# Ledger of designs, part 97: miniprotein binders against q9bqp7

Target 1, 240 residues: q9bqp7
Amino acid sequence: VPQNWFPIFNPERSDKPNASDPSVPLKIPLQRNVIPSVTRVLQQTMTKQQVFLLERWKQRMILELGEDGFKEYTSNVFLQGKRFHEALESILSPQETLKERDENLLKSGYIESVQHILKDVSGVRALESAVQHETLNYIGLLDCVAEYQGKLCVIDWKTSEKPKPFIQSTFDNPLQVVAYMGAMNHDTNYSFQVQCGLIVVAYKDGSPAHPHFMDAELCSQYWTKWLLRLEEYTEKKKNQ

## First folded at step 6 (miniprotein)

Design z40
Fold by ESMFold2-Fast, scan of step 6:
Structure z40 (fold): chain B 240 residues (1-240), chain A 100 residues (1-100)
Amino acid sequence: as target 1 above (240 residues)
Amino acid sequence: SDWEKVIEELRKIIEEMRELVKKGASPEEIDELWLRFFKIVDEAIEKYGDHPEVEEILLEIWRLTLEFLLLLELGVDREELLKRFEEIAKKIEELIKRLE
C-alpha cells in the first residue's frame, strides 16, 4: 500500500464529449523544470529484476556489436521510434505541416503495421502533449489521447525491432500510461477524464501491430504500482 | 552431460509455464519461471556459446524470451497471452530441437 495514496480518476470530470471541447487536438509543450518526469522516476526506481535483465541485455549486445556498435544500434532504435511518433502525430493531426506529411515519413513498415489500429481511432483530443500532476508533482509527455473503439484512451505507440528487441522503457509501459492518465485527469490544462489505456506495439516488417487495451480496473491496479515507484523516488531524493 | 541437463531443464520450464498460463496463474508466477528460463539461457551462452551455430540458436531463444517478458509487462488479456505464449513456446521448442 502506498503511504501517500491519491486517486487516479477525478470524480469532477466526465469522459463523454463536451460541446465546448476544442475541435483541434491539444499540444501543450513540455517545459524543463526541477519536477521529475515519469521516465526519470521509472529509470531511477527499476526493480532488481529489471536492472538484471537490462544489464545482461547490454552486455550481450556489447559483446556482439562492440561498444561503438552498441551505441550506434541504440541510437538507431531511438531515431526509428522518434520518426514513428512524428509520423503518427502527422497522420492524426489536422494541423500537420508539409514536412510532417513527407511521403517518406508515412511509408515505413511501422506505419503499415498500425493501419488496422488507426481505423478504430477517432476523436483525437491531445497529441505529443505535456501533462503535470499538480498534487503529486510529476510531469510527462504523452503520445496521444483519443477514442479507441469508442473508449477514450491514453495511447502509447511502441516499436518492436527484430531480431534483438530494445527493452529499455518497455517493462514499465503500463506504469507510463497510468502515470500520464492520472496526471492528465488532475491537470488544469485539460477538462476531460481518461479511464482507459492502450499500448500499441508496431513491427518493422509491417506485420499487424498488437493492441494491448487497459480497462479502468487494470489502470487502477497499475496506478497503485506507479504510486509506489513515485514514493520510492521521493525517498531516494531525500536521502541524497 | 551438463549440456543435456541444460536442454532438459529448459524444456521442463516451458512445460511448467504452459500449464500455469492455461490455469490462469498470476503474471507474477509466470514472470518468475520466465526469468529463471532467461537466466539459464544467458548462462548457457556464456558456457557453451563459443561454437557459432550454438550461439546463434541460443541468442534467438534469448530474443524470444525477452519478447514474452514484454508481453507480460504490457498486461495483455488472458486469451491473447495464451495464444501468444503458445506461438513463442512452439518457436523455442523448435530451436531447442536444433541444439540436440
Scores: ipSAE 0.006, ipTM 0.252, lowest interface PAE 10.0, mean pLDDT 77

Design z41
Fold by ESMFold2-Fast, scan of step 6:
Structure z41 (fold): chain B 240 residues (1-240), chain A 100 residues (1-100)
Amino acid sequence: as target 1 above (240 residues)
Amino acid sequence: SDWEKVIEELRKIIEEMRELVKKGASPEEIEELWLRFFKIVDEAIEKYGDHPEVEEILREIWRLTLEFLLLLELGVDREELLKRFEEIAKKIEELIKRLE
């Protein structure tokens, strides 16, 4: 059990829309500050096994592609992810927030991959939006909050290229989702409650994306693990 | 030979993994055994990868092993985990057969 336990869900909030909710999805900008991000906390508290796997993956990729090839590969993975997120934000926004759309972004295999998931997504409440947990003192930038098959979810979009998975972007995905959820549920910029998560893994070749749904019980289990990682981070930072 | 022992150990671990996943063992227990599989394959690539055909097959097994480890990180339910394991295990078993 973590020493500084805090609840993931906020009893003062409901998942039902109310009259004070904005008509447009929220997009609160992430501002630079000293408060650690979810991604930073997770990167600094990887398990010994995760560190070993990441190091071996990097070494083998470098042997296969060379130093320059590995840099190009990782840059392309990040660029494709960025473009995928931009396309999804454009598709899910009720207003044209992007001034110009790249036709190639909308025609990507990743977008084709996720079509069957998107048809079950509605009631978008937040897109590329910052969250902050004032009590636990961490921040994050979540991809999307929307209803998936009638359940309000924190949705995280991931890209995958088989047979060469990008291991760094896959580690601790459930912890990332619940960390955003707990922050949003206690962030005064938001008025609603999220109790479910969804991780969607989209494929470059357009094959059907894999949805990994997390109900409230599973979210609570991962929340405890996230609190332990956050505690470990604060202890390490104090001793550094 | 040492190589024959490596192949036998890989087969043994896959069979043990199949039983653990079917019995609903904890993700931690499954990960521990599967990480051992990963390390054996990783070591085999370094020791026996001088033959291009062997290296290619071992590298493919390595990638499939990593794929399952990443699935464990996603925390999928037991039914989904069993389905994904059988798909991956079937491919690995076919690749191991080619190494004999």
Scores: ipSAE 0.233, ipTM 0.675, lowest interface PAE 3.9, mean pLDDT 83
Fold by OpenDDE base, second read of step 7:
Structure z41 (fold): chain B 240 residues (1-240), chain A 100 residues (1-100)
Amino acid sequence: as target 1 above (240 residues)
Amino acid sequence: SDWEKVIEELRKIIEEMRELVKKGASPEEIEELWLRFFKIVDEAIEKYGDHPEVEEILREIWRLTLEFLLLLELGVDREELLKRFEEIAKKIEELIKRLE
């Protein structure tokens, strides 16, 4: 049990999405502060087993591609991910805020992969927006807040070359999502609350993306795990 | 000392692995022991890695352990696997002697 329990949901915020369709999605800039990011907390609190699996994968890739080949591969993966997020932001943004759609950004297997998910996405409230949990002292940049199949979700878009049909195959991504949810629900920059999460795994070959929906109960379970990771991070920093 | 116990445990696991390999153990059984070995080495790096020479040796043991795990994952032929195992085990044993 976390020593410093904090709720994921804010009782002071109404569960009812205020029906005011925000005309424009929120895009709060991330401030570079001494406050750790969700990503940093997760990276610094990985289990030895997780570190081993990642290192094993890395060494395999280096064996197959060489060191320079692996660096190039990693750079390309990062670039593809960035372009994918930029394309999604362009798609999900209102037409009036659409920067000139680089048609080349839209011609990706990843964009093709998520088309069936995008059909169920509506009511976009935030895109590439910073969240801060003032009490728990962490920050993050969330990809999207929107309605998925009529439920308001924090949506996290992931790229993969390998199928990830199970939420367990997404490693710490559920923790990232709930961390963003908890922060957003207590961030004064947001007037609404989210109760659900969605991880979307997009595939390079254009095969249908896997949606991993997280209901309020599942989010609460992962929230407890997130709090434990945050405490571990805090303890490690006190000892450094 | 706790350090002597760690070294002895590492030696014990290598010997157990040699015995398993000689008995024709499955790749999965061998992998399980190597994962335990890896964990001990990783914990040793964390606990004793403040000394640069010790860290270097432990890191080399760690790399060799991982190399063998990758060979298991690649499904290398049994004859080649045995050869590589003995080579890696010998190198690890030499490195462990340097930690004494």
Scores: ipSAE 0.018, ipTM 0.297, lowest interface PAE 6.3, mean pLDDT 86

Design z42
Fold by ESMFold2-Fast, scan of step 6:
Structure z42 (fold): chain B 240 residues (1-240), chain A 100 residues (1-100)
Amino acid sequence: as target 1 above (240 residues)
Amino acid sequence: SDWEKVIEELRKIIEEMRELVKKGASPEEIDELWLRFFKIVEEAIEKYGDHPEVEEILREIWRLTLEFLLLLELGVDREELLKRFEEIAKKIEELIKRLE
């Protein structure tokens, strides 16, 4: 699917001024249906090299921890990531207070890691909200839409135990972000246009999080790659 | 003839492993080796993996190669590395014979 047939930005939308009346961030629930999710498309179209790298990491961890140790480790990493997202949603929501269970994650270092990023985040417009690209037929659940250093961004929060100082280190995360962006820009549940992305990698030890800002040009470049992955997915599904 | 070239490249993986056991390898050399070995197996699967039995054997050869590279990366002692290498090399040779 060529980018020129399906642009990431919607020419019928513009940057709308902030509403004079402070509104609650949007939280559209994810509809369960046969339409593929962004994460499903990306998982089913991993490159052979990506599959190899994941397999190498898995085998290394199994050698070090054993089968049961590996399962415990991955379960714990998943739980910490989930709690980190819940804590961030609570922090960024004007009506909610932190849930009691989230306090343990706040003391783990991840929240300390993102403090300097959070100071630059304002004007939250959506949290844990579903997006759907009706024409391209995919859905997703984005973490956050807010202004980062004055620019409206789709923001994706990630946790990592190892440093990820370059955007290339985040693998498919840029594709995930632009897929959500393109969907939101063409979803009738939303009225604004987002042109920028932000991937924030938080660290368990409290080391400063790495922000990977994606301007409009970079988003357009990754959008082209996302369209290729989506095309590959649809072709693979038909061939099975 | 093109298939014979693939078999030769797979046998060279064993030969190169033997040299690594003898000489040792730096972390940089290990990183370069896993990429190169992966490429050999991946290209073989791309060209000849339409037959499920061939694909399965090539994937098994890759798993054994990966096991060897991980032992190098972990810094296992020379005596243990040699013992593990001989076991791995024997299994890969058996798999290559099934491809011929």
Scores: ipSAE 0.007, ipTM 0.331, lowest interface PAE 8.7, mean pLDDT 79

Design z43
Fold by ESMFold2-Fast, scan of step 6:
Structure z43 (fold): chain B 240 residues (1-240), chain A 100 residues (1-100)
Amino acid sequence: as target 1 above (240 residues)
Amino acid sequence: SDWEKVIEELRKIIEEMRELVKKGASPEEIDELLLRFFKIVDEAIEKYGDHPEVEEILREIWRLTLEFLLLLELGVDREELLKRFEEIAKKIEELIKRLE
């Protein structure tokens, strides 16, 4: 149990839409400052097991591809992920005239992979939007908030390549989602409440994406783990 | 001493890996020993990392161990695997002697 507990859900907020809610999805810009991001907190509090697995993957890739080959591979994976997120933002935005569409963005294997998931996504409330937990002092940039099969979710889009899956992104995805959820539920820039999460893993070869749904109970369990990671980060920073 | 225990534990794990390779153990069984090896090396770096030469040697030992893991995952022939293991183990032993 965390020494400084704080609730993930805000009892003063509703998960139902109302007349005061924006008609267009929110896109709050991320401000750079000394407040740690969710990603930074997670990176600096990795377990020895997680560090080992990440470094093993890295060294193996370097041995197989060479240092230049590894840099090229990593750069390509990053670019593909960025394009995938851009395509999803374009597809899910009701203001597509405000965002240019590239035919290549819409016909990638990753986009084909998520088609069956997208059919169940509606009521988009936020896209590529910054969240800040003013009390717990952390920030993040979430991918999407929308209804999935009728339930309002923080949705995180992930890419994976077969036959060489990225081990790096496997471990902390649920923690990332609930950290964004807790921040948004207490961020003055938002008026609604989210109680569910969804992690979608898309595949380069177009194989059907895997949706990992997190109900309110599961989110609460991961929230406790996130609070412990945040506490560990804060203690490490005090000790320099 | 604590440092002598670290050296002894590293040698013990290498010997256990040698026995597993000889009996044709699965990559999963050998991976468990590699995880233990990394944990010991990482803890040693945290405790003795103020000495740059010590840290560099420990990280080099760790990299050689990962090279062995790659051979296991590639499904190299058992005879070739044992030959490569002995080459890697010899290099690791030379590095361990430098830590003494």
Scores: ipSAE 0.007, ipTM 0.230, lowest interface PAE 8.5, mean pLDDT 79

Design z44
Fold by ESMFold2-Fast, scan of step 6:
Parts: C-alpha cells; sequence; structure tokens
Structure z44 (fold): chain B 240 residues (1-240), chain A 100 residues (1-100)
C-alpha cells in the first residue's frame, strides 16, 4: 500500500449541481513550475516492459519508414492529436459557433468517430483546465469535465490510427484520468465532486470511437495504483 | 557461476532465433521471444551493468536481437532472412565472446 495514502473523493463536496457553480466551463491556465505533471510522473515511472514495448514499436516504425519518415510520422500524429483536442474544446464550448471554429478541425475523421459519444455529453464544467493537488504536490491539464449519460466524468480524448498500433500506453490512461480527478476534487479552484471517468478512443478513419467508462469503484482502484506511481517518482527523484 | 549462466542464456537466444528462421513464427511467438530476451538482458544489466563496457555490450546484443526479430516479423524473403540471420548471429557471438 502507498505510504502517502490520501482519498480520491472529497467528503465536503457534492456531485450534484449547485446554484453557486459557474454557468460557463472553467479553463484555469496551466502554469509551468517545479511541481511534476501527471504525464511526467507516468513517463518517469514506466515499467521496464512498457519501455521495451515502446522501443520495439519505435524500431519497427523506423525500419518501415526510415528515420526521416518516422520523425515526420510522429510529428503528424502529435499535430493531429492537438487539433482533435482543439476541435473538441471548440465544439463543447457553449458560446462557440461554426463561423468561429476552424472548419478544417471539424472535418477530421476523428471528429466523425466521436459523434455518437458527443450526443451523450452535456453539462460541461471544465475544458482544457489545470488541476493541482496541493497535498500530494502534482499538477495536470485535463481535457474535459462533463456529464456522460447523466454521470459527471473526467473525460480524456485519445486518438488512434487503424491499422497502426497504439503509440501511447493504454495501461496508464486510467491512471491519468484518476490523477486528474483526485487533484480536481481537492483543488480550491473547483467546487464540485467528480467520481467517474471516461476514456474515449477516436479513430482516424472515422470508425466509431470506443468509450471506456470508469465508475467510482474502478476509479478508487486505479487511484491506489496512481499513488504508488507517484511514490515511485518521489523515491527516484530523492535518490538522484 | 551466475555469469556463466547469463552467457549460456545469451547463446540460447541465437539457437532460438535459428529455430524461428527454420519453422517460421507467429506474432505471438515473436512477442514471447522479445519479452523473454528483454528480461534476460535487463536482469544482466542490473547485476553487471556497473561496468560500462558490459552494459554497452549487453545493449548492443539486445539491439541486434531486436533487429532480427523485427525482420522476422516484417516477413522478409526467406533467402534474405537466412543471410541477415547469419550476419546478426556472427555479430552477437563476437559480442558474447567479449563478455567472457
Amino acid sequence: as target 1 above (240 residues)
Amino acid sequence: SDWEKVIEELRKIIEEMRELVKKGASPEEIDELFLRFFKIVDEAIEKYGDHPEVEEILREIWRLTLEFLLLLELGVDREELLKRFEEIAKKIEELIKRLE
């Protein structure tokens, strides 16, 4: 068990809408500082097996595409992911219009892929918003907090190419979501409680995205694993 | 004794690569060999990698083995695969001799 155990949910917060809650989605800017980000912690505490699989994927791609081709491929994947997140933020912002949105961002196969998920998303509370856990000393930038099928969720949007393999570790996606959730639940910039998570994997070819819903119990289980990764990160930093 | 066992395990990798060339390999068999080989090299680096020359040689053996397994996975022509295997096996054996 983690030595620095701390609860994911805040007993002083409600998951129900409150009249004092902001009527527009929150967007707290992320300030760069010495406090580690969720992605940094996860990257620095990858298992040796995860590192090996990533290296194997990289070498396979280099053999297929060449070094220059691989660099171009990874740059394009990163850019497409960034554009996908920008498009989703625009779509989910209540004051945005089609004329204000970039038409090229809205025409991607990834956006087509998530249409059936978006119809079940409402009550957006936060978009591209910074979270900080003051007690556990980590920060993050979450994609979205909104109701999915009536449940308030931290929603994380992921992109994937078919038939290419996943670049990112799918094992760490639930940890990322619960890390954001725990931070938000204890961040004074927010007043509500989030108990559920949703990971949405969108596809470049427009095939239907896969939603992976995480209920409160599952979130609690992954939270314990996140605390262990955070502990490992702290230990590694201390021993440098 | 423990070091002799590491050397023996590295030589067994070459033998297993030769088997995969002869019978062909499923993606699952290739994945299994990748993970097993990684474990052997990783444990050896942890135990003996405090000597920089040893770590460098073990990393090079790993890179060569990875190269071969990727060629096998890509379905390179059998004649080309046999030629590439013998080149890689020779380099790995030379590296193993440097560890002795």
Scores: ipSAE 0.013, ipTM 0.332, lowest interface PAE 8.1, mean pLDDT 78

Design z45
Fold by ESMFold2-Fast, scan of step 6:
Structure z45 (fold): chain B 240 residues (1-240), chain A 108 residues (1-108)
Amino acid sequence: as target 1 above (240 residues)
Amino acid sequence: SVEEIKKRIEEAIRKVEEAIRRFEETGDVDEVWLLLFEALDLIIEALELARKHGLPPEIIEKLWRAILEVLLALELLRRGKSPEEVIKRLEEALKLIEEAYRELKEYL
């Protein structure tokens, strides 16, 4: 059997609800420091093919929209994604009142897109919360930890546009989810264990969002790939 | 060398043809994905060598356009779009690669 020196799951933790767990979701602030973030590790270890895909997508979009059109498009996509995450945090927070800005986003389509997914989400334990893997020395900011159809998941919310698809190479989405999961499972600020992931792709036109569920086996497979990316990042840093 | 460019283009053609065949027969997204990245790498290498050797802009442009079609096919595949849409992009890529190959043979 191949050995894994750094398992994703913590044998000392249960994924079952603890009666002493806070009823209010955790929101630990992320402080930037020397310890690398998940996003930094992934960005610094992109393959030549991933970098090429991103650059060529950019060139194609500039050809279609012009320089100014491309800048407007990308800034709007970024803003919409930010507002979507803010609205979801407000909706999922038991003690929050929606701000007028967040209420206006509910009319835009992205939130309508995820309504059927949200009906299956309960037992929210963390929202926009910082995680740190104390042994592997990396940090991250996860979107949400909640039960999806009875399974405790790290949930990552993504936005997508139609008919002009924003092509971002997101091959790293599963790696991001498992990196957060492994960190949380070994972070002393958290007492529970997560074994599943969920990537939800919401659509601007309100079309039903696509949930991509990751069971424990799939999470373990992607964890191995994440460890390789983290090792590559560490080696590149030693050579700088 | 020009012979190395030809070899990479020939291998890329085989990879794209295999990707189309397997997607039509099995719908195996993971296998098709890997084949297309292998094809993409070969076309990129051929393009870099073509630029280094000062090949005609027409050949360079076709290799470049082929790369873009493969990238579009990969994105459609990632989004779970219909097999027909993915196949159409791959057939366009294949046509461009084959045209570049013919023009390369004529240029020699």
Scores: ipSAE 0.000, ipTM 0.130, lowest interface PAE 16.8, mean pLDDT 77

Design z46
Fold by ESMFold2-Fast, scan of step 6:
Structure z46 (fold): chain B 240 residues (1-240), chain A 108 residues (1-108)
Amino acid sequence: as target 1 above (240 residues)
Amino acid sequence: SVEEIKKRIEEAIRKVEEAIRRFEETGDVDEVWLLLFEALDLIIEALELARKHGLPPEIIRKLFRAILEVLLALELLRRGKSPEEVIKRLEEALKLIEEAYRELKEYL
C-alpha cells in the first residue's frame, strides 16, 4: 500500500437509503475551476501502450478516410455519444413525460443495445452529477449512480461502433469509474456509499450491450492505480 | 464430461475475443490481463479434463499450444512491449482454441 494511500470507501457511510436521502436523483452542476478533472488527469498520464494504440488508430483512420473525413467521423461519434447520454438521462429520470422532440433521442441503435441492461437498473440516486474529492483535489462528472441487479453502482455508459471504435476518451474506463466513486464517497454533497462499478458498452447496430461489473475488490485494485495516475499528473504539473 | 470440456472451451473463446477487443478499443492492460487469466484457467481445466477422458492427441496439443500463446501474450503485456505482437499472439491463441473446439465437436 503507498504512504499517500487514501481509502476509496468511507467507513461512516452506508449504501442503504435513509430518510434524509432526496426522493429525486441528484444533479449537481460541474463548476469550472483550476482543479483537474478525472478525464484531464487520465489524458495527461496515458501509458506508452495507450499512446501507441491511439496514434496507430488515428493514422489508420486518416489513411482510410482522409484528414477531413477523419474529422467528420470523430465529430459524429462524439455527437452520437452525447445524444446517447442525454437519452439515458431522460429515460432514467423519475419524470417519465418526454417532450415530443425527445423521441428522436430514443431512435438510436445504442438505446436498443442497452434495453436488457436497463431492465436491471433501479433506485437511481444521481444523474449527470458533479463529484469532487477535496482532499485529493480532483473533480468529475459521473453519468449515473443506481442499483444494478440490487447493487448500488457508479454506472458509466460507453458507445462503440464495432468496426471502428472511438478510443480517445475510453482508454481508462475502470479508473474513471473508481475515481468518481472515491470522490462521491467523500463528497459532502452526497450521503451514501458506492462500492461497485458498472461499465456498459452499447453498440450502434443495436447488438446487445456488454456490461462489465466491478465488485468492491476490483474497485479497490483500480483505485490504487488511479491514485498512482493522479500522483503522476501532480508531479508532471509541478515540473512544468 | 465432454460437455463440460466444450463449455470451458466456448467460454475461453469468448474471453480471448473480449480481451482482443478491449485492448484495441481502450488499451486497458489491467482488464485485458484479467480476461486472459480467466481464459488461461478455462483452457488449463479443459486440457486436464481432455487428458482424463482420453481425447485425441491433436485436440490436447492445440489446447496446450493455446496456453503457451496466452502466456506469451501476458509476458509481452507485463513488459510493455509491442502492442502489435500482443494482438498477434492472442489471435493465434484464438485460432488454436477454435480449432480444438471444432475438432471436439466432430469427435462427439
Scores: ipSAE 0.000, ipTM 0.110, lowest interface PAE 20.5, mean pLDDT 78

Design z47
Fold by ESMFold2-Fast, scan of step 6:
Structure z47 (fold): chain B 240 residues (1-240), chain A 108 residues (1-108)
Amino acid sequence: as target 1 above (240 residues)
Amino acid sequence: SVEEIKKRIEEAIRKVEEAIRRFEETGDVDEVLLLLFEALDLIIEALELARKHGLPPEIIEKLYRAILEVLLALEELRRGKSPEEVIKRLEEALKLIEEAYRELKEYL
């Protein structure tokens, strides 16, 4: 157990929807801050094994595509991911504020990939919204909070290409989800309690996305691991 | 689902078996690296799903140990260790994955 243990769930918060809950999903902007982000903490505390895997993947891709090809590939993957998240935000927004550029994004294979997941998503509470853990002092930008098959979840949308999948198996995706969950549960900008997570891996070729559901028990297990990563980050920061 | 775990383990077994075969036949390190990274991703995903579904510790431990053996084989390949040493590591990884698969089938 980490030295500065803190609970992921907030016993002061209710699972029951409040009648005064806003009908529009929350979108709190992520402002520039000195407080570290979830992404920063995870990036700065990667294990030697994780660093080795990422370096090997990069070398392999460069060997296959060449230097210029790798740069084009990396740029394209980034842009596709950005467009995918923008399209999902547009689709899940009840206000129908569609920009003309978003119409083109709705045609991607990634969007086709998640269609069967989207039909089970409702009651959207937050989209592309900032969270801050006021006690543990970290921030993040979560993708989505909504009901998936009747359970309120922090939902993280991931893209992957086949037949050459990107290395996302560093054990960090579940840590990211629970970090956002714990922050949101203790952030005064939010009034509800989230106890479940969902990682959705969408595929470029339109093949069905893989949903990885995390119940409360699993979230609690990964939360302990996240707290250890956060502690490691804090120690490294003090020594540099 | 538990069925998703089974499919990932099955594919991981095939990838490791192919890596061993290709390395024995061609000695092509680059091809073997690709297959092992693909296998590693599958085993890691299977482990995470196994934890999520509360599978027996014995299965989880075997998947974890398989990951370590694959990582060690990758490091040995990177250092230019002998084919015999690398293949021995991969055979141990394969054994662990196959044992996890067998135990998973019995559990289901």
Scores: ipSAE 0.000, ipTM 0.133, lowest interface PAE 14.3, mean pLDDT 78

Design z48
Fold by ESMFold2-Fast, scan of step 6:
Structure z48 (fold): chain B 240 residues (1-240), chain A 88 residues (1-88)
Amino acid sequence: as target 1 above (240 residues)
Amino acid sequence: SPERLEEIIRKLEEAVKLFEEGKIDEAWLILFEVLDELIELIRETGDPELEEILERVWEALLLILLGRPEEAIRILEEAIRRLEELIE
């Protein structure tokens, strides 16, 4: 059990829409502070097994692509992911100017890949929005909060090139989602409660994206693991 | 060589067992060892069947990362069968 245990869900909040809910999705900017980000905590607390897996993946990629090719590959993966997120924010935004840009973006492989998922997404509450856990003292920038098949979810959009997935982002993804969820549920800038997560992996070739749904019980299980990672991060910083 | 193919089969069987037990990190580590061994064997032989088996193992790895272990296990079991056919 973590020493600084805190609940993921806020009993004072509801996941149902009400009159106080915003009609336009929230987009709170991320402010720089001494407060660690979710990504920073996860990067600095990888398990020994995760480090070995990442090093093995890196060495295999370098053997196939060369060092310069590996750098180009990782830069391209980053750029593709950034463009994919920008396209999704545009598609899910209610603004007319953004919808004009969307027409051409809908024809890309990654966007084509997620079309069947997007049909089940509605009631968007937040897009590219900052969250802060005021008690546990961490911050993050979540992709999307919306209803997926009628359930309010923190949704995390990922890109992947078959057959070589981006392993580092993949095995920490559930922790990332629940960290954002716990922060949002206790952030005074938000008034609703999220109890579910969704990780969507989109493919460059347009193959149907794979959704990984996380119910409230699974989120609670990963929340405990996130709290342990946060505790490890805090302890590690005391010793540096 | 038959001994190297048998080692790869043994590792794939171990990975399937570990995935069934929910020991995902240990299973992934073994799968990467299998990928490394298959790549080296393909470099030596140029065998198209081994190239196809490599692609299937990568698909299984992707399915595990996406939370679809039953499909991944089925694919790994198919890969084991195909490697056994190469020995015999």
Scores: ipSAE 0.005, ipTM 0.172, lowest interface PAE 11.4, mean pLDDT 77

Design z49
Fold by ESMFold2-Fast, scan of step 6:
Structure z49 (fold): chain B 240 residues (1-240), chain A 88 residues (1-88)
Amino acid sequence: as target 1 above (240 residues)
Amino acid sequence: SPERLEEIIRKLEEAVKLFEEGKIDEALLILFEVLDELIELIRETGDPELEEILERVFEALLLILLGRPEEAIRILEEAIRRLEELIE
């Protein structure tokens, strides 16, 4: 691997809070254009093993649930994830939106699962906010930037219907987190520096969520892998 | 390629041990390396027995993702035995 030409951390920025930081969490809307998203880059550059595994998983699920059952299952999983993110945004936002909370949604197993993690989250700086790496030309929509146990983190919330973390939470999610981190650190809409990541896997049955903390060294390692995926995406795009 | 088959066997044994200890994420990383190596060997040899073993390893991986590690471990142990038979 060649020397890193695009660092994940911005030497011109500080981790320390200052008076220029907004008092309310930022929520910059994602604008559609030709610039690829983090999710698109990762989807278009899946490894051969990931592609085979997903196809086999799909075939097995269809075999067990039928075509219609599989369709319903995947739609339900997507909807539950969306509702979980909406509930977390509401919980972490200023209390002016309290009346809009769905009390039943706040009592879901996923929210119960994540309670012990939320107790350690404070100093929220961004929620459901768009990031763009202006030099590397990619965009993303991050879930949350907040202090976890005193450290400023890009936090990614994941749902799992099984007690064990899924492979997605292990492999590509670290790449997603560092891609958002690098973008935010070089996005002129933000003034602070993030050096840590946190992937939280919440469970439908309410069992305690798994926090996967990523320190600065680990983030730098995954940043190098993300840059390789981005290069692969760019090369594939040139061939069309 | 007995040396590469022996390396794959060692990795599968390590993955089984990690699954039994509940270290699912660590075991999955090793299992992906095994898939890479099996796919490459199949490309080089065209061995139908290796294709069948690859199918079994994929099955085990899917079972882990579906929350059935006990079944997955049994399948991986079978795959190990089949690979050992190919060496001799």
Scores: ipSAE 0.014, ipTM 0.347, lowest interface PAE 7.5, mean pLDDT 78

